# VH-VL binders against o27280: the designs that were tried, part 457

Target 1, 266 residues: o27280
Amino acid sequence: MDSMNVPEVLEIKRIVEESESVKTFIFSWDFRREVRPGQFVMVWDFRDEKPMSVSLIDPVRSEIGISIRRVGEFTDRVHGLSEGDLLGIRGPYGRGFELMGRDILLVGGGIGMAPLAALADEATARGMRVDALVAARTADELLFLDRLEAAGVNISTCTDDGSCGFKGFAHERLLTLEENHDMAAVCGPEPMMFQVMRILDERDVPAQLSLERYMKCAVGICGQCCLDDTGFRVCAEGPVFWSQELSRVREFGRYRRDPAGRRVPW
Short names: E, the ipSAE of ESMFold2; O, the ipSAE of OpenDDE; V2, 0.75 times the mean of E and O plus 0.25 times the DockQ between their complexes.

## First folded at step 20 (VH-VL)

Design ue14 (framework fv_marstacimab; at its last look DockQ between E and O 0.77; V2 from the best seeds 0.00; counts 0 for: pae E 3.1 > 2)
Fold by OpenDDE, look of step 20:
Structure ue14 (fold): chain C 266 residues (1-266), chain A 119 residues (1-119), chain B 112 residues (1-112)
Amino acid sequence: as target 1 above (266 residues)
Amino acid sequence: EVQLLESGGGLVQPGGSLRLSCAASGFTFSSYYMSWVRQAPGKGLEWVSMISKSGGYTRYADSVKGRFTISRDNSKNTLYLQMNSLRAEDTAVYYCARLDDYYYAMDVWGQGTMVTVSS
Amino acid sequence: QSVLTQPPSVSGAPGQRVTISCTGSSSNIGDDYDVHWYQQLPGTAPKLLIYGNSNRPSGVPDRFSGSKSGTSASLAITGLQAEDEADYYCQSYDRSLRGSWVFGGGTKLTVL
């Protein structure tokens, strides 16, 4: 039996208020258990369990961070916790991002910036040049800007209402940016990712995209997170996919399956 | 010892197919991008194809695009090259090479396997 | 034919210094991508000799050195030895060619 599948009860070391709806929970981590940007953990509040992306990987401080957006009952409970409180963490799971080349473009929307922030740290640590397009509905929902800036990331912002940076959507802003990148990493609302992927494909920029699906087991057994046509399991073959893989996934950018297995349009 | 070992080369007629294999040992295979490079007799080196660590991303030289397929099985530490619609100009020694993901250098090479396309 | 240009051949006497040039363009060598060099002894597979313009892998003697300037690179061999007789290839990456690994045409080094 793999010990990674047993939740480890961890104390919340710190809580960072990222925005009105997003908090980052910091935990001590034993880095003998390797974790990569793009991977996720299952967070257990002793009542329910949800997959969450790792947003901070700090081997120096022996810490990881999990950024959680307040969107429902589970996250409401978690957001009510304080430093010193306990959570169960199992993982990490899934396929993380692969880094290649010297120049990388990050395109993130909302909470999708969480795994990309971790990737940005790794990329900059490797000496890569990192450009980040950070998108949100409004200025107050833009995440990790100070953190990214401190890491030396070149940031472009995009907001639906124009309250900060480019007024419009991420893919529209992307059309105005240069094409000179070795690869791209994308995470955010699926409609955004779909449009961004199309542009990147046209530019022949290798792209990795992190998908969000309802995940229950996280170990590729229950099939709840299976993608149509391919049978890809987001928890096992993903959540990070190459655009070449996603091109074979009919549902990508079009619909998802809810917990009952029903098709839900985006 | 880090090692790559190619196999599957041989004589084939034009229009025929051949599948090359490359067995990797001595390193974590799944942690590296891989590539095929070929060398026609008495000629220089030509990059043929690359594949990402997970196998989810592939790229091909224009000369082989649509005819060759690169793949990998990380559970078997093996790289493959399916070659279809072979042409005389595909005659070459085919090398398997480990590809570094930062410098884009090929730091480990196999000894190569000879592919001869002739009627 | 080759994207990167090398002289077809160079020669030198034992103990001498020889230089092999590699000329590219702004889309490869001049585009923030490094140049690598490979040595291919007769009848053998290529071996990485220099990576990242000037770095030597373990086992490569320090008499081999690489440099890059603008859109060109150079491999220098000092204290030339008989065993250095081989073909040498430069290699880089070209974004404009749909992201292709590109090689020079190769240089045959003869030790006189």
Scores: ipSAE 0.924, ipTM 0.958, lowest interface PAE 0.5, mean pLDDT 95
Fold by ESMFold2, look of step 20:
Structure ue14 (fold): chain C 266 residues (1-266), chain A 119 residues (1-119), chain B 112 residues (1-112)
Amino acid sequence: as target 1 above (266 residues)
Amino acid sequence: EVQLLESGGGLVQPGGSLRLSCAASGFTFSSYYMSWVRQAPGKGLEWVSMISKSGGYTRYADSVKGRFTISRDNSKNTLYLQMNSLRAEDTAVYYCARLDDYYYAMDVWGQGTMVTVSS
Amino acid sequence: QSVLTQPPSVSGAPGQRVTISCTGSSSNIGDDYDVHWYQQLPGTAPKLLIYGNSNRPSGVPDRFSGSKSGTSASLAITGLQAEDEADYYCQSYDRSLRGSWVFGGGTKLTVL
C-alpha cells in the first residue's frame, strides 16, 4: 500500500552508545506493523533518508532499535540528535531471516552484527543454541557482546589487529570453529560474506546472507537495488538471500555500486 | 480450512519425467517450509525433499538428488516437484506436507498422488 | 533398516495400554532433537499425532502421549480402541544425514 511508504515521524525514546562510531536509536513502535530480524527501515532526517537495519525488536515493551554507524554527512547529522528529537521512519521492508533446526551460527562484521543481534534474541527465545562469531577491525568496534552474552549466545571474536580474540578475518576464525550447525546467518562487509559463504557451502551448512545495495524506493519499484546477474532486488527479494540464491550472482563479493548505479571496486 | 491437494501423478516409463503440483489453501503459504514425502506400495514413509519459505533453499534425499527439483510459487500458493530420470524405485504415493513454524513437524498432509514407473 | 528403529508390530486388546518405541542415535534423538509421531489409518494419508516429543495437536485425545529419554522415544496409547488400529511412524531430524528429516520404519498396531 502507498500509505505504508511515507515516513512516520517518531520521537527518539533512548539512545545507546554502542561504540565511538555506532549508536542505537530506540523508538516506540506499533507492532501491528510486524518486524522480522533482517528487515530494514528507511530513516529520514527531514533532508535525506537511508536504509538502516533493525537491531532490537521488543514487542513486549513496544520498542524497536535501529543501529547507525557514523560514516558520512547523513549519519553525522543523526548522531548529533538527542532523546526527544524526531526522525522519520518508513517500513519495515524486505525479506527477513528464516530460522531452521536447533544450532545456528551467526557471523557478523562490524555494524552487520545489528540485524544478527535481533536474530539472536529470536533464536534463543525459541530455545536454539546460538554461536556468534563477532568480527571488527579493532576491539573497540566489536558490537553487542554484552547483549549477546546476556541472551546466552556462545561468542567467538576476531579483530583485524588482534586486540581482542583471534587476530585475522572472520572467515579465518570460522575455519577454527566447530562445524556442527544446522544453519548460518551472515551479515557484514560483502568480501567477508563471500569468503564465509564459500566455507559454509563446502561444509554443506545452509546460510542466509544480508546484502546492502543503493536504495531509493525500498519497495522494489525503482530497480536501483538490483544485482547484475539475477535481477534480484535487494529491497524486495532480499536483503536476506540464501547462499544457494547468491551462488548465481557474479557481482557478489567482487564490486559494489554507487548512488548512480556505477560499478565501483571494493 | 487448511488443505493441501496433490496432482500430476500417473504412469510413466523408466527414464521419463513427471511434474507434481500441490495446491495450498486456508493458510499463509509463504510463511511455511514445505516438504514432499513418499510411500512405496506396502512400505513406510520416506522423506524426499524440503523447501524454505522463500524457495531459496532446498534439500533432497540422496536417492533423488540430481533427478528431482522442488520449487514453489508463493503467488499461486503452489508447491511443485519436477521428477526427471525416473526409476522403478520411485514408484510411490507422493504426499506434500507443511512443516509447522516452530517444531518443523509435518502438521498438514495432502491425500497424495500416485506415481507408477513401469514399462 | 531405518535410522530410527521401531518394532514392526504391536498388539493389544480394547482398553489396554500399548507402547511403541522409537530408537535413534547420537545424531538425532540422542543429540536432543525433537521427535514427532504420525498416525496413518488404513488407506489414508498420515496425520500428526504428537509433536515436540510430548505435545498433542488439538483434537488428539489425551490417551495418546509421547516421551523421550536418551536416544529413544516412546508413544503410549491407553484405553485402546478399535479405531486406533493403524500404522504409527516416529520422525526426527538427523544431522549426520546433512540435516535431513528421517522417519522410523513404522509400527502396525493391531487391536484384538
Scores: ipSAE 0.452, ipTM 0.777, lowest interface PAE 3.1, mean pLDDT 88
ESMFold2 (binder alone), look of step 20: mean pLDDT 93; pTM 0.953

Design ue15 (framework fv_marstacimab; at its last look DockQ between E and O 0.90; V2 from the best seeds 0.88)
Fold by OpenDDE, look of step 20:
Structure ue15 (fold): chain C 266 residues (1-266), chain A 119 residues (1-119), chain B 112 residues (1-112)
Amino acid sequence: as target 1 above (266 residues)
Amino acid sequence: EVQLLESGGGLVQPGGSLRLSCAASGFTFSSYYMSWVRQAPGKGLEWVSMISKSGGYTRYADSVKGRFTISRDNSKNTLYLQMNSLRAEDTAVYYCARLDDYYYYMDVWGQGTMVTVSS
Amino acid sequence: QSVLTQPPSVSGAPGQRVTISCTGSSSNIGDDYDVHWYQQLPGTAPKLLIYGNSNRPSGVPDRFSGSKSGTSASLAITGLQAEDEADYYCQSYDRSLRGTWVFGGGTKLTVL
């Protein structure tokens, strides 16, 4: 446990350009330390530290991948790195996805596809039938399509502007799909997840959703990622929650807390 | 040795409450879905409830929904079934069972604990 | 009453072959959900006998076999022995019932 919380300085083995704004950084990993899809690691660039979902888990190559979207100063610095450069990685942390049944639906939006891509690999390896609804604002922001296809995933795309696949939002596309699944895994913008969850609940499809909140310690101590009323800590009890759990979380789909602790509406 | 051991059964009056426990050993408890299955005297098997590995997801048969609560403590390797508002038709041997998360079978069963609801 | 239908009883002489049927519907067995079988000896807890339609857990003799076709499944016991006298239950999953684990009514096997 103690060693887990000390960042390990790792060399970037390779970098995959997923899109204009998203890169996947590949690291060697000792799989004596188990990691599951849906878990996250803390990435340290020796100046700041940010939580990032694991997007690739490859026990054969003894590698993990972390997909990072360029959105601010920290990610700008990280995106400026090259193969052979160093980053600090500690973790993994949090509760990952559970797999249930033989047929699974993945619904992802934008960078939210990162943990779902890892889950897709696990699910397909297990012999599950995997359907994935991949959503983005535009076609060039759709992530991991080639990877998912190669894994045998049945892909449906959705774009806000209609540049690829269904024109509209993920929940709208979901409404047009009549097939039910044994379970669903959802990750993306919270408003998207909120709408998707409602549809899945109406269909009695058990769903897991990965939340994003401001996380500081990653070990359930600082409380910065605490969800109102329930006391759930996204870093400890999450980031993956069952829909039944989220039904008790009033703030879900409505607002979040910023680094200063203020309520910010979605 | 993989084992499940139920306890907490007994005689209770209609409208009463009872809490069953199931102690798991010989396997990583937190890695498995769990279920309760009951069998009325001289009758067949009836699924009662299931719970996910983390405990964040539960499901109940219609016959017990709103009255029974399944829970688990992974730190204690224990499964629970809180039974409230008990009825005569709830009289049965209650089995704790390990549930496969892919095929949906139960591969490990406890010996069962008898619950009798009677005036 | 039971979602899955089994004959109430079957019988056979030692050494014979007996079959127990399990009939479901399009919402369970026919919905591509697997059928599992359990053996319950008198006064004991159920034991998994067949999983995934035709797979035998460790320790189960190859005299026991399972099959599935359409909305029905079958358990076959060859070389019937006295110790096979028990109740047998089929089990599947029904998504139309809000995802319910469903059992057959059970079949009492008597060895003559």
Scores: ipSAE 0.932, ipTM 0.961, lowest interface PAE 0.5, mean pLDDT 96
Fold by ESMFold2, look of step 20:
Structure ue15 (fold): chain C 266 residues (1-266), chain A 119 residues (1-119), chain B 112 residues (1-112)
Amino acid sequence: as target 1 above (266 residues)
Amino acid sequence: EVQLLESGGGLVQPGGSLRLSCAASGFTFSSYYMSWVRQAPGKGLEWVSMISKSGGYTRYADSVKGRFTISRDNSKNTLYLQMNSLRAEDTAVYYCARLDDYYYYMDVWGQGTMVTVSS
Amino acid sequence: QSVLTQPPSVSGAPGQRVTISCTGSSSNIGDDYDVHWYQQLPGTAPKLLIYGNSNRPSGVPDRFSGSKSGTSASLAITGLQAEDEADYYCQSYDRSLRGTWVFGGGTKLTVL
């Protein structure tokens, strides 16, 4: 019924403060428009439009949640909104995560935990054992811990400053974790994902990673979200890719692109 | 009716190549992992390969690794097996099968296509 | 040799009970991976008979049952009928090094 190319204006039903810098905006949603963990939406504040990951998928309550970190002018404006205010939403777009087996490892850095929280709900609902490595710079930025614990997820934490859990980077903590998973799902800063992917590949653990790239159309027409060497469009063939797909991509983990399309180091 | 139909089998010389196809109908093909399983004449079942829903993850039995390539085209509801450098021991009926991603069983099988590798 | 071991044949008279064993190892059945069973009637493709150790798909008679203990699994057939004459395969997943789908060597059931 609803066109994926035209934003639907939706009322903010509820706002959850996840941290000082992260809020989850909850909307009523008609699930005839299917939503899968790992897919994204384009959020329009009537001035600008940005891709955001879906963090809550609740068909029973007919709700979706979109978690947004305050990092610039667009997200500052959205964080200034209240319940009852309006946002435009296009989507969902992209390829979501595929589940396999009965034991899954989630590795999330910062806001990258948002799509993984949605995936954790799906995995636990189908009876999988879920281990999550939740990483952030500081304890205050560890996301979704209570929600994951309530879902029965086995949580390990790490923080750059050591304020909670393991002191260090996510991939360093991963080396001290169990190696026997049927699959892994990874989302966070691309340098972290590259290091984590290397470890998972060595362990022969099938891995899916969610990438972020600059987007304008979100339906694969404009070409702004393409990966070097493969022609993959993150908005259409991704944002979730298997590690086998990414092993031939020269740009992954090496650089990013600014809004003008220029290569910029991580 | 949920159905899988293999095609592309035949007689081929050692060292040759052959491509098998498997047409799917009656279910949402892109929502399922898929597999190839083979059975040599008078012998048991042997798993050959699997592919994820998107086609982005594949796995192969050691006996075929490096010679066979599984792929899929979700817009055509079709699974493929490209077989290169064929050997006499590859002679078998090849089945495509729908693979469960939690239990790892195969609940829907095609009728098979015969591949004979002989001089 | 197959990773999962089955007896090459079993037999029984109509109305009797037969049991087909499937023995694996710590890297498959013993690593808590489920065992599935397939029936292959002469000249036909395999058909899923039991999945998840003991679950029976729709259309499979309740005289077929499965169980699993330790590194072994068992398929039981009660009230044996002539149409049960077939080859039976167990199947599991083996986590060792690379992860593979593994089948037993098959058991030919003869109804006397």
Scores: ipSAE 0.808, ipTM 0.899, lowest interface PAE 0.9, mean pLDDT 89
ESMFold2 (binder alone), look of step 20: mean pLDDT 93; pTM 0.955

Design ue16 (framework fv_marstacimab; at its last look DockQ between E and O 0.90; V2 from the best seeds 0.85)
Fold by ESMFold2, look of step 20:
Structure ue16 (fold): chain C 266 residues (1-266), chain A 119 residues (1-119), chain B 112 residues (1-112)
Amino acid sequence: as target 1 above (266 residues)
Amino acid sequence: EVQLLESGGGLVQPGGSLRLSCAASGFTFSSYYMSWVRQAPGKGLEWVSMISKSSGYTRYADSVKGRFTISRDNSKNTLYLQMNSLRAEDTAVYYCARLDDYYYYMDVWGQGTMVTVSS
Amino acid sequence: QSVLTQPPSVSGAPGQRVTISCTGSSSNIGDDYDVHWYQQLPGTAPKLLIYGNSNRPSGVPDRFSGSKSGTSASLAITGLQAEDEADYYCQSYDRSLRGSWVFGGGTKLTVL
């Protein structure tokens, strides 16, 4: 439909400061345009347009939330906005997470917890038991802990510096957690996701992972979000992939491509 | 109204191959996990395989792993089972079934298609 | 042997009550996985009869009921009718089998 290709200009209704570097921007949303956890929107600041994951899906209040980490010029400009300011939003796009079973493990690193927070809400509403491993470099960067706890999620934390919870990487903490989940959902830095996927595959836990790649069109036409060897387009066949799909993708966890198509290390 | 219809069964020699199809109608096929279940003559039900909505996740019973491949075409509302290296013990009626992804029951079944593997 | 154990057969007279048991383990029924029941009339495909231990799909008479306790489940049929003569299967999910859908061996119900 036309709404997926044309940005709608929306007022920022609320801003939640999740950390020094992460803000959640909340907008009114007409849920005739269905939104699923793991899908993304293109956010337009009237100069540039970037893909952002949806972190809050609230049909009762007719609201969506989009969590944005300040990492560069575009996100610096958006972080400078206030409630009442305008942004363009088009979408949603992409494949969301598919739920199965009754016990789900979420593994999120940094801003990767954003789409997983939305998934946690859906999973708990459906009656699933939800365990979340929330990872960051420092305690100050752990996201959504209060929200997850209020939803009844069982939280484990890890920080690289040990300032909160387990000291170490997410995959190291995962080795000490229960293995009896029906599925897992993983989102965060790609090196973390690769290590987590390896452990989950050895345990035969069905896993879905959300990838980030450079995007331009968001509907699968331009080819700039393609993965090596498979022809998968992150904006169309992803951003969420099952681990079975990713096990044959040679670039996953190894390198990425910049906007010019050059291989660069993660 | 909700229906599943299997086809493609028949008589095959050991080591042969068959491809089963299952046509779905009356529901949004792409919104459901799907499965195959078989029943050897005079025997009970045995789960064979399942596939996720997007085809990205599949599982197989140990008895068929490496020989059978489940697939689906959501644009054609059709589920498939490619059966290779067939053995006498694969002789069964094969049912297509709609799989619930929370409770793990199968609420809609086809009428089945017979596969006979014999010399 | 089937992962879930059912008696091979049961019988009852018209109008009577019959119970069919389904016994699993801590890796399936005992691990909070529900039990579902299917009726297979002679010469036909299975039909979902009970799901989630005790829920009836639309169109299933309330004389069919299910329950679960510990690692076991039970299907009860009251007011037996000749048309109830069928095979009955319980089904669950077993996590220890690399995530497998598992059926009982089936119970042949004979209406005398």
Scores: ipSAE 0.747, ipTM 0.868, lowest interface PAE 1.1, mean pLDDT 89
Fold by OpenDDE, look of step 20:
Structure ue16 (fold): chain C 266 residues (1-266), chain A 119 residues (1-119), chain B 112 residues (1-112)
Amino acid sequence: as target 1 above (266 residues)
Amino acid sequence: EVQLLESGGGLVQPGGSLRLSCAASGFTFSSYYMSWVRQAPGKGLEWVSMISKSSGYTRYADSVKGRFTISRDNSKNTLYLQMNSLRAEDTAVYYCARLDDYYYYMDVWGQGTMVTVSS
Amino acid sequence: QSVLTQPPSVSGAPGQRVTISCTGSSSNIGDDYDVHWYQQLPGTAPKLLIYGNSNRPSGVPDRFSGSKSGTSASLAITGLQAEDEADYYCQSYDRSLRGSWVFGGGTKLTVL
């Protein structure tokens, strides 16, 4: 078995409070093991294991960051941890984002901004012009704004309640923006991604979207994250998909499967 | 040495099919976008198709859309072009080229393979 | 027919300076997309000559230079040599054509 599949017990170096419900956990990382934006790791708290996107990739400091939103028992436990505590990390897994062109549009919703923040760092380092549409329900849930600004990203915000930026959803804000980009990267609630993808397709903008599904093994064996009709495994063929690929996925934007394998509508 | 080598060209009748291959060596094939470019006899260069690193994204010139399919096998370091419903105007030397994903130039070219569509 | 326009032919004597123009539009060169140049010797595959408007790949002599302004680009060859006799193509990208890689019609350079 590949050593990458054995969790490495790592010490939490730092914890960054991103919002009331989101923390970024910083770990030392051996970059002989390559990691790309859009990939995920399996986080093990010695009781349960969950997939988490990499939100920070810092080769200079030899660190990675994992942003975790508090949403359940596992994340509650993790959010209770302190600097110096230990977590098991295995990976990275999955297909990350590709960069194409000289200017890129990032569209993120909520915690979906996590992988996009990492992508923004890579894109800006590459010399790309980066525009980011950051969406959230409220102003307090907007993530990584200071980080993105510091990186030179042009930020537009939208909130459901209008507490910051455009009042409305990400796809509605996108409709008001006339400028096209060489490519787009999208991550957030699937209904948001579905609408955003449609707009981008109409504009002939190449788009990559990061999907979230229930993942168990992360190595393409258990099939729990398999997408209907295509056989795509989110953990293996994804989580980043091109819009052309997702156009073949009937369930995209419509439903997902829960841990029991039942279809659950969005 | 960075190299691309096309194969599969030949004579085919109108309406026929042909599959071109491009063998890559000397570089990490899976790290690059790839393209096909063709050149009719005595004519200029025409971009035909491109494919992303992971094969998840493809584009085609309008002249070949619906008839040609670009694909790749990164495990074999090989690029393919499936050409169906061939027409006389498809007669050309077909080049595979490595595509830069930032500036959009092609820095590595094969020597090309000739495709002749004729009755 | 070609999206980018080049003169069909140019000529010069050895040692002279020649320029090849490449004219596009606001949807390609004018849309801040770079222009690249390729040299195709008779009976050979194209070779990248200039990328990113003015950059030379390794192995390309400094007597070759590229520039871009507005919706047009230019390839300049100084100290023209017999070996420079070839076809030259400019290339860019056009977003309005559903994102297509576009070439000029090519210019045949004759060394007198």
Scores: ipSAE 0.928, ipTM 0.958, lowest interface PAE 0.5, mean pLDDT 96
ESMFold2 (binder alone), look of step 20: mean pLDDT 93; pTM 0.954

